Miniprotein binders against a7ua95r516to809. Designs and how they scored, part 114

Target 1, 294 residues: a7ua95r516to809
Amino acid sequence: ASLSLLSISDLVPDLQFIFFWMSNAIEILYFIQQKSPAYMQTIELMDDKAGSKESLLSATISANEEAMTILEEVIMYTFQQCVYYITKTLYVVLPGLLDCNPFGTEPSSEQCRRAAGVCVCAVCVMPEAVRRVVSVFQTTSDLLQQYQVHSEIQSQMFAYLFFFTNVSLFNQLIDKGPARGWFQRSRVLQIQASVKILLDWAKGAGHNHLAQKFFAKFCSTVTILASPPQQLSQMSWKALCAEHPSLKPVQLHRILTQYQLMAELGPLPIWQPSSEDEAYIYRTVDLLESFENH
Short names: E, the ipSAE of ESMFold2; O, the ipSAE of OpenDDE; V2, 0.75 times the mean of E and O plus 0.25 times the DockQ between their complexes.

## First folded at step 8 (miniprotein)

Design df9 (at its last look DockQ between E and O 0.81; V2 from the best seeds 0.00; counts 0 for: SAP 73.672 > 70)
Fold by OpenDDE base, look of step 8:
Structure df9 (fold): chain B 294 residues (1-294), chain A 95 residues (1-95)
Amino acid sequence: as target 1 above (294 residues)
Amino acid sequence: SLRKRAEELERKAQELKEKVEELRREAEEKGAPEEVEELLKYAEELAQAAKWLARLAEAALERGDPRLARLLLRAAKILLRLAELLIKLAERLLE
């Protein structure tokens, strides 16, 4: 099946199984962790019959550690599989977010249309492109809750998904933005509004801190691009660096250069990188974000 | 085959449960301390968990994920080993 046709709904059956495995492994791991101190203490307190106590204790400790280790491997494996499938769906729907016009009147979702009346729920009023992205996250949240996955694992899942989303959107905007007109102020404002809807959803879902943290780079980029020329031209390189610490010098330089071209601004000495940053603005390898190291 | 291994682990889990029941009866007859019952209960729960993991492994095989199946089977085997150790501990406490 072409990746272009893959929806999160199509993956739900597979994801359900993976989440089920993960949840069961976590439950068993937790069970072992809770009970292990008690039986270890029992072994420690038992009478030493001809040195058999030490052997039994050692064997039990070893078996317990091995059990926890292998269960952790199951959890990590299933976690990675979930991330793999979910990120594939995100990869398909995220480009639509950059092209979305959230100020247009789009029809409500088909699911809410079947209910008698106009559903005014937050999801139904979202632009279709935004709704598709939110649907991936919502489905993930629903599955995590359905299988009562530990909160830490949920947080890690969303952290990675937000990271992936930020990297994907940022890289697309930087790489393709100029050619696609995404650096035009009107288009930037659309992108900003779309991202705001996503962030508002994340806030409502209890992931505000994670969203703010992991979307910082993309949000900073959009904020700069959305700034009026009169305002942005008054900001120095140092001020912009300080206001947008998530951006590397090479990234900020690229954004400002493209902004300058788009706004038909002449060279602005105030945007010249500091002597300290001058060497870094030419590191094109650092321009795009990596999906690695997370 | 991985399926055969799963079946073997399920059988072993059942054997351990039966052993637990035997020891539980002995413990009752001897008036053994509550600690023995707790150990036996935990051993039984581990055996049950192992059985469940083996079943999950079979499901993984059916879905075409032999890697996951192998991990689950390894986990099941280790849990059974842990159950056996607890059973041995219980036996020693009954002596």
Scores: ipSAE 0.593, ipTM 0.858, lowest interface PAE 0.8, mean pLDDT 90
Fold by ESMFold2, look of step 8:
Structure df9 (fold): chain B 294 residues (1-294), chain A 95 residues (1-95)
Amino acid sequence: as target 1 above (294 residues)
Amino acid sequence: SLRKRAEELERKAQELKEKVEELRREAEEKGAPEEVEELLKYAEELAQAAKWLARLAEAALERGDPRLARLLLRAAKILLRLAELLIKLAERLLE
């Protein structure tokens, strides 16, 4: 399998083999779990004529537990392989949800004047960018269904994919947002619309709870940026923390102060973090989210 | 080599299936209780699963994933050990 091909369509043949291995391991594990009570009862009823019943019982229990453990390891390994390939394609397509130019290309620019009507491509780009992300999620869902993967494993897969999606979108918005003009109201409203389409897909696919849980941080950020800056300036730090519990203090403070600067309300921070949190707002290591999950 | 290990485990799985068939004939001749047939059926199914896991390991080697192949062969070996223990149980019950 070539890792230089990051399109989800190009990865389907490799993913099919990995899902096949995973589904086989799951079926064998389930089979072993269902059979365990029957032979344990048989061992308990045995006459211990040779004095080896305890040894045979112990060996059989140990072998059974070892079998389940190694099959769980196969499942975890194949699951991690699926996630690795799928998230590589997500990493490539996710930035497009934020990267829109409907208001960054004014009609008065020399190129736009010559091609009048061609300079507005935000609507076309946003639908295409959303379709690319949905295609990754939908293809993943189709493969899981095709190989009859248990619903618990399907949920774990989408939990990680939504976690990855949130980290990628949040980090880019925080890191690149002011410079890319993503904090402008027109861009924020388009980002909101794109996220709503993803949330609607997740709801229709039976994963609404997972999407609500794992997109909370990114959604809170967009909600703040969609709020009028004057309205936010009238709210206390404590009230804003309570309204947006998914955001770390450093994250909330950074979003608010950068939004304040974009609204030209002056460079002086108007919100006072708690004394405990004050040191944390200068720690850039806490600003961005980690893709690592323990 | 991992391919030689896979071939060995497939042969061992087939040997255990043949042993189970022999014990099933003995159990029928002796009029053994249903418990013996259930143990032998489970042991045969485990040996077949181990054979399948060894074949899946060969496929993993052909796709360049020796780590997955090693895991699958370890699983196959453990399933064969469990099958051997169930065969020993069946033999004692036929006594």
Scores: ipSAE 0.744, ipTM 0.927, lowest interface PAE 0.7, mean pLDDT 81
ESMFold2 (binder alone), look of step 8: mean pLDDT 89; pTM 0.882

Design fg1 (at its last look DockQ between E and O 0.69; V2 from the best seeds 0.61)
Fold by OpenDDE base, look of step 8:
Structure fg1 (fold): chain B 294 residues (1-294), chain A 83 residues (1-83)
Amino acid sequence: as target 1 above (294 residues)
Amino acid sequence: DPKEVVEELLREAERLLEEARKALEEGDFERAILLAEQAVWLILRAMYEAEKYGTDPEVEEKLYEIEFKADQILERAEEELKK
């Protein structure tokens, strides 16, 4: 099947199988870790009638260590497979997030309209492109809960998915943004609103801290680009670096250069990099984010 | 008219912000958050609509003022819910 036709719903059966084994492996590992000390103590308290106590203890320790090692490998493998499948679906739907207009749709839900008059809740105004992205995350959350996957593993899963999403969106915006007109303020405001819907979902799902952390770079980029020229032109390079610490100097310089071109601003001395950063702004290798650094 | 839309959105955002402030004062932090988040959404939409006709500096200043006030309510309400 072409990657373009792959939906998260199509992967649910395979993901269910993987999550089942991941959850079971975690439970068995936890069981061994909790029961092994008590079992060892029981063996230690047994009468050494046959001189076999040490051999039994050694064999039990070895068997438990081997079992735990295998279980850890299963957990890692299943985790990686889940991430692989889910990120493939994200890869397909994420480009749509940059092109959508969240302001073009009227609130669809009558319930929300009744409660607040004009319900502008993120759910009611969620454009289809954003809904597709949220659906991937929601399906992942639902599966993790269904199989009662340990909370730490859930957090790690979402951390990686948010990381992947941020890298994907950031790289697309930096690389393709100028050519696609995504640096135009009106388009940036659409992107900002679309990302806000996603972040509001993440907040509602209990992942606010992770979302804020891992989307920081993309959010900083969008915030700068959404800023009015009158405000942004008053901010120094140092002030922008301090306000947006998630951006590398080369990234900030690129964003400001493209902003300047888009806004038809002349060169702004206030945006000139510091002498310390001047060497780093030309490191084009650091411009795009890598998927390998997670 | 995009200007009329912006003015309407501003009025509604201000209304929601005042209700959010009242909810915060009453100790209804969940309602304060909900109302403030709605206000922010209206402001984002107002910014987008204002961009269509060229943003008046006075309108722009007002939009940012409302956004800032909404964020303050959000921060305060979220801090109180963590206690």
Scores: ipSAE 0.593, ipTM 0.849, lowest interface PAE 0.9, mean pLDDT 88
Fold by ESMFold2-Fast, scan of step 10:
Structure fg1 (fold): chain B 294 residues (1-294), chain A 83 residues (1-83)
Amino acid sequence: as target 1 above (294 residues)
Amino acid sequence: DPKEVVEELLREAERLLEEARKALEEGDFERAILLAEQAVWLILRAMYEAEKYGTDPEVEEKLYEIEFKADQILERAEEELKK
């Protein structure tokens, strides 16, 4: 329930143990993959007159196959456990990112200069709600680095964490946004700023490509909702679909409908779906994203 | 004065974007992205101030122009890094 009872810091000892096992399993697996062919070749070159060569080859193949299967299962299990606990923690802290005001606290004089009495700091003071989300990603990065986990596994883990975060944020905004006031433009600009802080962290951590790929849907949604009426009304439905390919027609239609209501643009439909898209939009009920969709 | 706040934020954003453009011309794409992203933060603050407290239509038009300029620099720099 309470954020104080579900802290990433509380999970660190358990995560360290899981990362320890995962890292060791990966190292042993790579050792076997690198050394096994050379050893098997050595056995094949042995004198086979005694008949012991065939017995040794058979036993070695069987043992290696069993060991590799066990190691792959350990790696998969530990990976899934890390993802499970990290995403459970993320799910609790993510709604705070949609409710915080990153413009509410003026940076210290050390971080920015003033022009005509106005703070023109290009450096953000990270809100506590954003810091909680970033700390989950940073702790994950630190553990992967501490246990020297192979870069491919690191990429797979952050790919899934970004995928999970994107789906969670998108679904919360679309499903709960109207009741929470999150579609008001001033709130959307706050959300955009909070997301920028998170994406800037990802870029600094070397995950820019993964962040761009897996946050595309939520970023498109926020970009559209933050757009000025003058710019957005100049776009055709086809142009918007082309600019935001990550959004399904039904999702884009819902976003534009909310935008039209909040911007008080009136009842006239500015963005007309194509005949094909219109038929699809009014036929389907699949608005929210699935956590199973990679 | 909300208008003055927005104008000063945009002036600093323009300065950062000019530095980003120079970095882009010099082939320093990482620096161009860094500077342009700093400008984007100021542009987001200016948009928030304008939306929350109001501003003149003339200032709003300038805000959108600067946003477009920032997006162009980021797109060009990111495309160059892909190469």
Scores: ipSAE 0.627, ipTM 0.857, lowest interface PAE 1.1, mean pLDDT 82
Fold by ESMFold2, look of step 8:
Structure fg1 (fold): chain B 294 residues (1-294), chain A 83 residues (1-83)
Amino acid sequence: as target 1 above (294 residues)
Amino acid sequence: DPKEVVEELLREAERLLEEARKALEEGDFERAILLAEQAVWLILRAMYEAEKYGTDPEVEEKLYEIEFKADQILERAEEELKK
């Protein structure tokens, strides 16, 4: 009765405060960087009658470096606080993507024939699990825009949020996938479609490059799992590594093992790891990704 | 009934793909992207239905061929728009 989900809307007042100060610190840093060279040049053009020009240059350099250091620390701290609050919300909503059926209603021939100009079944009604994730990203985007945060910082924010999303989804799929039935091909195809909805949002929001870069590991995993057996069985271990450079050997090995189980394939010599990789396919410490890379 | 649904989705995705190919050749790259993306969504739906309920191997092979062609159109159209 009194229970409520942690939502991004509950955190907006705290985020507004943090974004306000982050944006102010960025503007001050930009001002110092833009104006500092001109001021230094002015000092160098001064008449040096008592030798005070060199002392003023030294003091000005020291003051600028102190100010920029402090401002960079404030920006980093406020950035980390924003990410902390936002990722707490993402952590709660992301697991639902792996159980989602994005295809919604039963298809009909009339509805499918009209797909060119009208949203098809799942596109017209975004699944609740996908909507919850998109809401976090959209609210973040709206706040960054409201406070006119510099575009480079906005990109860094979404780079981290996409990184976090990728790590969370990948780790859950690898760790919980066998027990939850997420390696069944029909479920993989549902996951693939749900991720497409997120990628479409990211492209429309101007973050396509970041999404392509930071979702690579999870997307590679889903791509392999969705591949038909006649195509995947013709790709050697070396070819798979080259096609999916984001996957570590232990990760690729685990994914192929789950694929073999679900496709009921026997051992395939072509998937034997290279001699260099054989030592690495059982390193369980490398199986799951760390959230601490950013 | 499930086979009829997969075949109808395939038929419509093929129609959208042909329209996307023509838009690409005419230089209407934004329309080519829109049509190819709609075809991809229908293909994803068809693959899901085919996996869950089954379909003929020939139909299944065609789904993957159309997905490949749609991705090629998207890559070409998006590359041309960047110019």
Scores: ipSAE 0.580, ipTM 0.856, lowest interface PAE 1.5, mean pLDDT 82
ESMFold2 (binder alone), look of step 8: mean pLDDT 81; pTM 0.773

Design fg10 (at its last look DockQ between E and O 0.28; V2 from the best seeds 0.00; counts 0 for: pae O 3.0 > 1.5)
Fold by ESMFold2, look of step 8:
Structure fg10 (fold): chain B 294 residues (1-294), chain A 83 residues (1-83)
Amino acid sequence: as target 1 above (294 residues)
Amino acid sequence: DPKEVVEELLREAERLLEEARKALEEGDFERAILLAEQAVWLIIRAFYEAEKYGTDPEVREKLYEIEFKADQILERAEEELKK
């Protein structure tokens, strides 16, 4: 029960301290990198009649290398700690995306006519489950900006968070979807809308291309499941693999099997895997994704 | 009336996409994206209502056609903004 009430806000104090040290380490590292050429040039201009110039140059190089190594380790460690804490909250909240209903209020003629300027608010509602995930992303973004973390580190952080989100949603859908009814078309459309809210957040936050890259597997899955039978049944296995390169053969095969069950279709010859892929469609070990696979 | 709701969503989405197309031709790519995204949300809702309550096959086919148009407008406008 206490786990189900966890939010990212409970972790903010710990994250603030970790981001503080990470940002300080980054700033010091950049200072050393910026100043090292000038300081080395100053040493090269020194009077060498005392005979200590080579010793000073060697000691300076060694001290810079040691300091940079230590700072890089601090940055890596603090980054990993941030990821650890943030992904623990994500892991708890992400499954709810698959159960929520963003279409809670049925549209009326008046509501539909007014939707032009407020499409998400007027046409679908941000469910609490989606809001919790957005809150994790937004809080992370706010902290990274508050501590002025370098933009490349911010991008790496969100690349990993989106990767984690994709793996979590995909694994939950594949593993629990049959028992939960998540492959029914109306359910798939609800999931599609919920995920689009996340994608819209990512676009507004400046991370659109990261989200497109790292959500690809889950988005491909939902796109296939949402496709109308007349259109999907005309796409061959080879065409589906080409359109959805993020999906392994065993994953695509499982998705098509669930689609056949949902649409009450028998096996379609056009969906027969290539002879090369047939060896892989029953490899259950490859079905679920690893959270360590970038 | 659920069938009237789907048809009204379709009509409004078509209106928004025509406005988005004009914004695209005028070079207002941010407005084209805004209008096309609003149409996409109407289309998403329309597909959900059509799946839950049913609609005519002709209306469902038109929803797929305007979804394709929305994707084309978004792709073109977003490519122009990235320049």
Scores: ipSAE 0.512, ipTM 0.818, lowest interface PAE 1.7, mean pLDDT 82
Fold by OpenDDE base, look of step 8:
Structure fg10 (fold): chain B 294 residues (1-294), chain A 83 residues (1-83)
Amino acid sequence: as target 1 above (294 residues)
Amino acid sequence: DPKEVVEELLREAERLLEEARKALEEGDFERAILLAEQAVWLIIRAFYEAEKYGTDPEVREKLYEIEFKADQILERAEEELKK
């Protein structure tokens, strides 16, 4: 009950605090790392008055190492907290992405209206369910930029968020898809359109490579399900494995089995797993993705 | 009428694909992609609308045909832009 009310906007004050400390800790760590060699060199060049030089050097090294260790812990902790809060909000909004109809909104632009009111161009009003997901990512991006968080940490943050999103969407689609009718072609096409909007956002935000990498499994699933029966029925198991390397054999087999049921196709010999993969298609433990692999 | 909506979407998609084909022939690959992408959106909506009312096999086949034409234009245009 209480989780459904948590919007990203409600978390902004807490996230701001965490990002502030994360950014500061990174800056201090970087400062120590850059200046420590120069300080050590300066101490080494000092006249060795009565053995004080070695003790000062040792003390400085020890102090810097301790400081860096503490800062690394702070960075890691703050990063984990950010991820925790942001993923909670994603968890709430992501199911809406699978259920949304991206074509239900009237086009906002006159150009879109001329296209028989069906235009879903970038100028069209983003569906609310997609907007909610994009808002989480955009807010995260804005906060990272506002606090001038190091680019590497930004990349790691988005990598994890995309990973989480992919795992969540994939698992929901595989687990609940048949029961929810998400394997029906029209519903798949809606999902594909919604994900495209998200990917276009990621591209515009400069995260295209990360998005392509971490959404590969979900995108592959949707691509297979969106494929016309005439095309997909001509593809062998081996060809599908090669085309969709992000999918495990058990996952691909599940997708094809559900596709077959949905399309009312008889058993297709060309979709039979290879002798090498036959042992793996029954590994149900590998069917759903784990959140622990990141 | 849902059938009328699907037919209208199909007609418009075919129109856009014909324009995309012309753009491709003229060497305007960016315009070809834009037009083909617009056609794809119409096809997607046409599938959605057709399924609401029980998809006529003939309508489904026509949608697949147009989808395939769109994909071919997109592939060709993207290949030419990479050269």
Scores: ipSAE 0.096, ipTM 0.526, lowest interface PAE 3.0, mean pLDDT 86
ESMFold2 (binder alone), look of step 8: mean pLDDT 81; pTM 0.769

Design fg11 (at its last look DockQ between E and O 0.56; V2 from the best seeds 0.53)
Fold by OpenDDE base, look of step 8:
Structure fg11 (fold): chain B 294 residues (1-294), chain A 83 residues (1-83)
Amino acid sequence: as target 1 above (294 residues)
Amino acid sequence: DPKEVVEELLREAERLLEEARKALEEGDFERAILLAEQAVWLILRAMYEAEKYGTDPEVREKLWEIEFKADQILERAEEELKK
């Protein structure tokens, strides 16, 4: 089946089933963890009339440990399955985000229309390409809330999804950007605005900190590319490294090289890597992000 | 005219930032953030239009100045809401 036909809506029934079992397993695990000490104490307080108290205690401990182990396995398995399905859907919709023009849409909000007539804010009509990405995250959020999944697991889910999204977008931009013209300043500004809409959604959904953390690399890349030549040409390699600590030296060097080509700038001595970083800028293996590092 | 569009967006962004600054001075930090965020969107659009169609370097410099002012208002307002 062509991956291109997979929508998040098509996966909802399967995801519902998985989230149901994940939530139940978490609740049962929590119940065992909370009640186990009280049960053990109750057994300890029982009269040892039959010499069976130690045997009963040992059997109860063993049964609880086995149950908890099984439940943890179920939680991990269901979590991985959710991530697998959701990331497949993201993989399909994320390329559209890089080609999106958020400035081509008319404002839908009356407030925005009154303000500037041409306002494209997060309250305005979200571009379809951005909406598709947001829909994946929103559907995930809605399902997590519907099944009352523990907040820690929700945070872990979003952390991974944001990580995956960042890696995917970053790798696509670095690898395909030159050929697709995504390094052109006008196109970079479109990408920046599209990502801002996504980040504004994440802020509104209560995931601001996670979004800022896990999108840092992609955002740094876009920020550098969106910078005017006059400003960026005044920044040293060391200053850029300090301003964008999420970027590896090889990544920063690649971005600056592509920027230089796009802006038709001659070689800038100020962007020369430090002697310490010079060995690292040639590590092409570190250029693209890995999905396995999470 | 693309230039007129950029100039209009700039004027409106400046207006919103002035209102945001007043809201900040009045202690209405939520309103300050909202107004500054709206200004940022106008600036981003103005930058896009300026880049696509070509604008005066002075206009580009002004856009970046306004963006910087917006970021300062946002930072101040967000810091005050965390207290």
Scores: ipSAE 0.383, ipTM 0.740, lowest interface PAE 1.2, mean pLDDT 87
Fold by ESMFold2, look of step 8:
Parts: C-alpha cells; sequence; structure tokens
Structure fg11 (fold): chain B 294 residues (1-294), chain A 83 residues (1-83)
C-alpha cells in the first residue's frame, strides 16, 4: 500500500515539527532544573511576615513539579512519534539488505586487482538497498543535530533504531532465510559486508558502542554462518554459547541446523545442546525477537 | 582466474596488515586502524570470491587467520587511542 512505500524524505516535514518541539521541551526542562535552586535560595532569604514566604515557596515547588511533569510527558510523546515514523521507513527498506550484493556482479577481474592497489572503496560498493538504510540513519542524525537535540536523547534514539534494525533483520533471516537462500555461505558473506557498511556508518557517526550493543544478536548470527566449516566444527555447543551470549538456545540451535544443511556437514556430536539448554531448543515462541525492549 | 584474484587480494591484505603492525609499533595508532580496516575489506572480498568459486581449504583457512590478525590489530590500536 501507499504507507508501505513511505521514504524518510517524505517524513522530513513532520519530523522537523516534532524535533523542534521535543528540543524546546528539553531546553525548558533543563532550564527549570538548573535555575530552581537559585530561585529557592532567593525565597529563603526574603523576610517572612505572616507566612507569605512559606506560601510562595510551596507554590513555586508545586509549579516547578507540574511543569517538569508536563515537559517530561511532551518529551516522551514526541520521542515516541519520531521513533514511530522513522521505524516505519526502516521497516520498508530493511528487507532489501538481505538480498543485495555489495561485491557487484563480476566474479573476479581487473577491478579486484585495482581495488587492492588503488582504492579500497572499489572492493565493496554500496548497494541501493544498503544506501536506503544508511539514508534513514543519516537523515535522522542530521535532523537531531539541526535541532540541537540533547546528546543523551540522540543516543537513546539511535539505541532504539539499532535495536529495531537488529530485530527486523534477525527475524527475517530466521523466518525467510531457508526459502530465500540466505543461509548459503556466499550470501552470508554478502550480508556480512552489507552489515559492515552499517557498522562503519555508526562508528563514523559516534554511535559505535550502541551499534555493537544492539546489533549483537544479528552480528553473532552472521559471524557463525560465515565461519569456515573447519573452524566451526571444532567448537562445542558450550563454547559457541560462551562466544555468542546474545543468542538464545533455540536461536543458536536453529542457526547451526541451517549451517549443517547448507554445508552438507551432517550432525556433529559436539553441537549437541547441554542438558541445561535441551529444554529450550524447541521453544519456538522464543525463536523470533520482539520489537519491545526486554 | 578466480584463484589468482583471491591470491592477489590475500597478498595485498597481508601487505596492509604488515604496514598496520609497523604503524602500531611506531605509535601511529590512527594509521594502524586505517590500514587494518582496508585489509578487512580486502579479506571480506577474498572470502566471498573463495566461497563462490570453491578454492582450496588451505586458502580459506589462511583468510580466516588473516581476518583474526586484522581484528587484533584494530582492537589494540583502538584501545591505545582511548588512553
Amino acid sequence: as target 1 above (294 residues)
Amino acid sequence: DPKEVVEELLREAERLLEEARKALEEGDFERAILLAEQAVWLILRAMYEAEKYGTDPEVREKLWEIEFKADQILERAEEELKK
């Protein structure tokens, strides 16, 4: 439908309005927090006659508390609206990341030799699908900076956007991967390169820690799938759990099953789940991630 | 020849990692990171070409080893810059 075709560019006017008011509410809240002690001290130094000093102090405290409550509600509402609009565009563009080829169409050529000696950027090109995702992140970053949104709110915004991206990509890979051929090793390496473009953007934008934290599940999945059989077949279930703590037992089990299928490796005894995890590898309700923070 | 492409990418990645290691020893951590990141991209491309055309297991193993070495250089250099 028309909603499913929304681009971030179409949403900029609405986002500008929302960011404007969110930023203003944050600035007013900060002002109240910084100036309240000084005003209270001024009231405390006033001559007290017939209790008017106590009444003024009480009224000032109540007004500040009411104003701060209202401002916090405005900030929360505007934040939620920004996230809602931005994630709607992300939802539309993220699936294409799993189908694109950042290495281009030529099997091997003079381009690979030139890239090795001249320009590393020519080794990997940004597919249109990846560009669309980067555009959402970059536009969001530009708007947050344009309206001088407080850095902590900017970080919280990107924490959620990276969380949403991780959940969306992970769920699609697990759910659609068998039918779409996304577990083929050459495809996994394409996905790995596409994700590295996103991670490089996040690092350059000053959000490396957030990206590392919130992409952990998807990155662990891709790392396992990209591992050569000679290396992965020597790692026990316990070792894999320790290396990839972001993966639930049912998720790790599913990933290893797909790996075995695509590599025609057959079942390996050392990948048998531990007794503690055996009860959990069949819990299909835990296979996909929720878009809610938990 | 796909084998020649993979070997050329591997050779260049090894060259970049040696330069990155030297930059790390000299305390030029920003250059070490730049060179190691360039090597990572060459290694990713080489791993993709190796998988697509089914090269020797020894070459694939070497690519995995070189990626690990690149990651070590990056971690060390980035830790030093944060000091």
Scores: ipSAE 0.660, ipTM 0.887, lowest interface PAE 1.0, mean pLDDT 82
ESMFold2 (binder alone), look of step 8: mean pLDDT 80; pTM 0.763

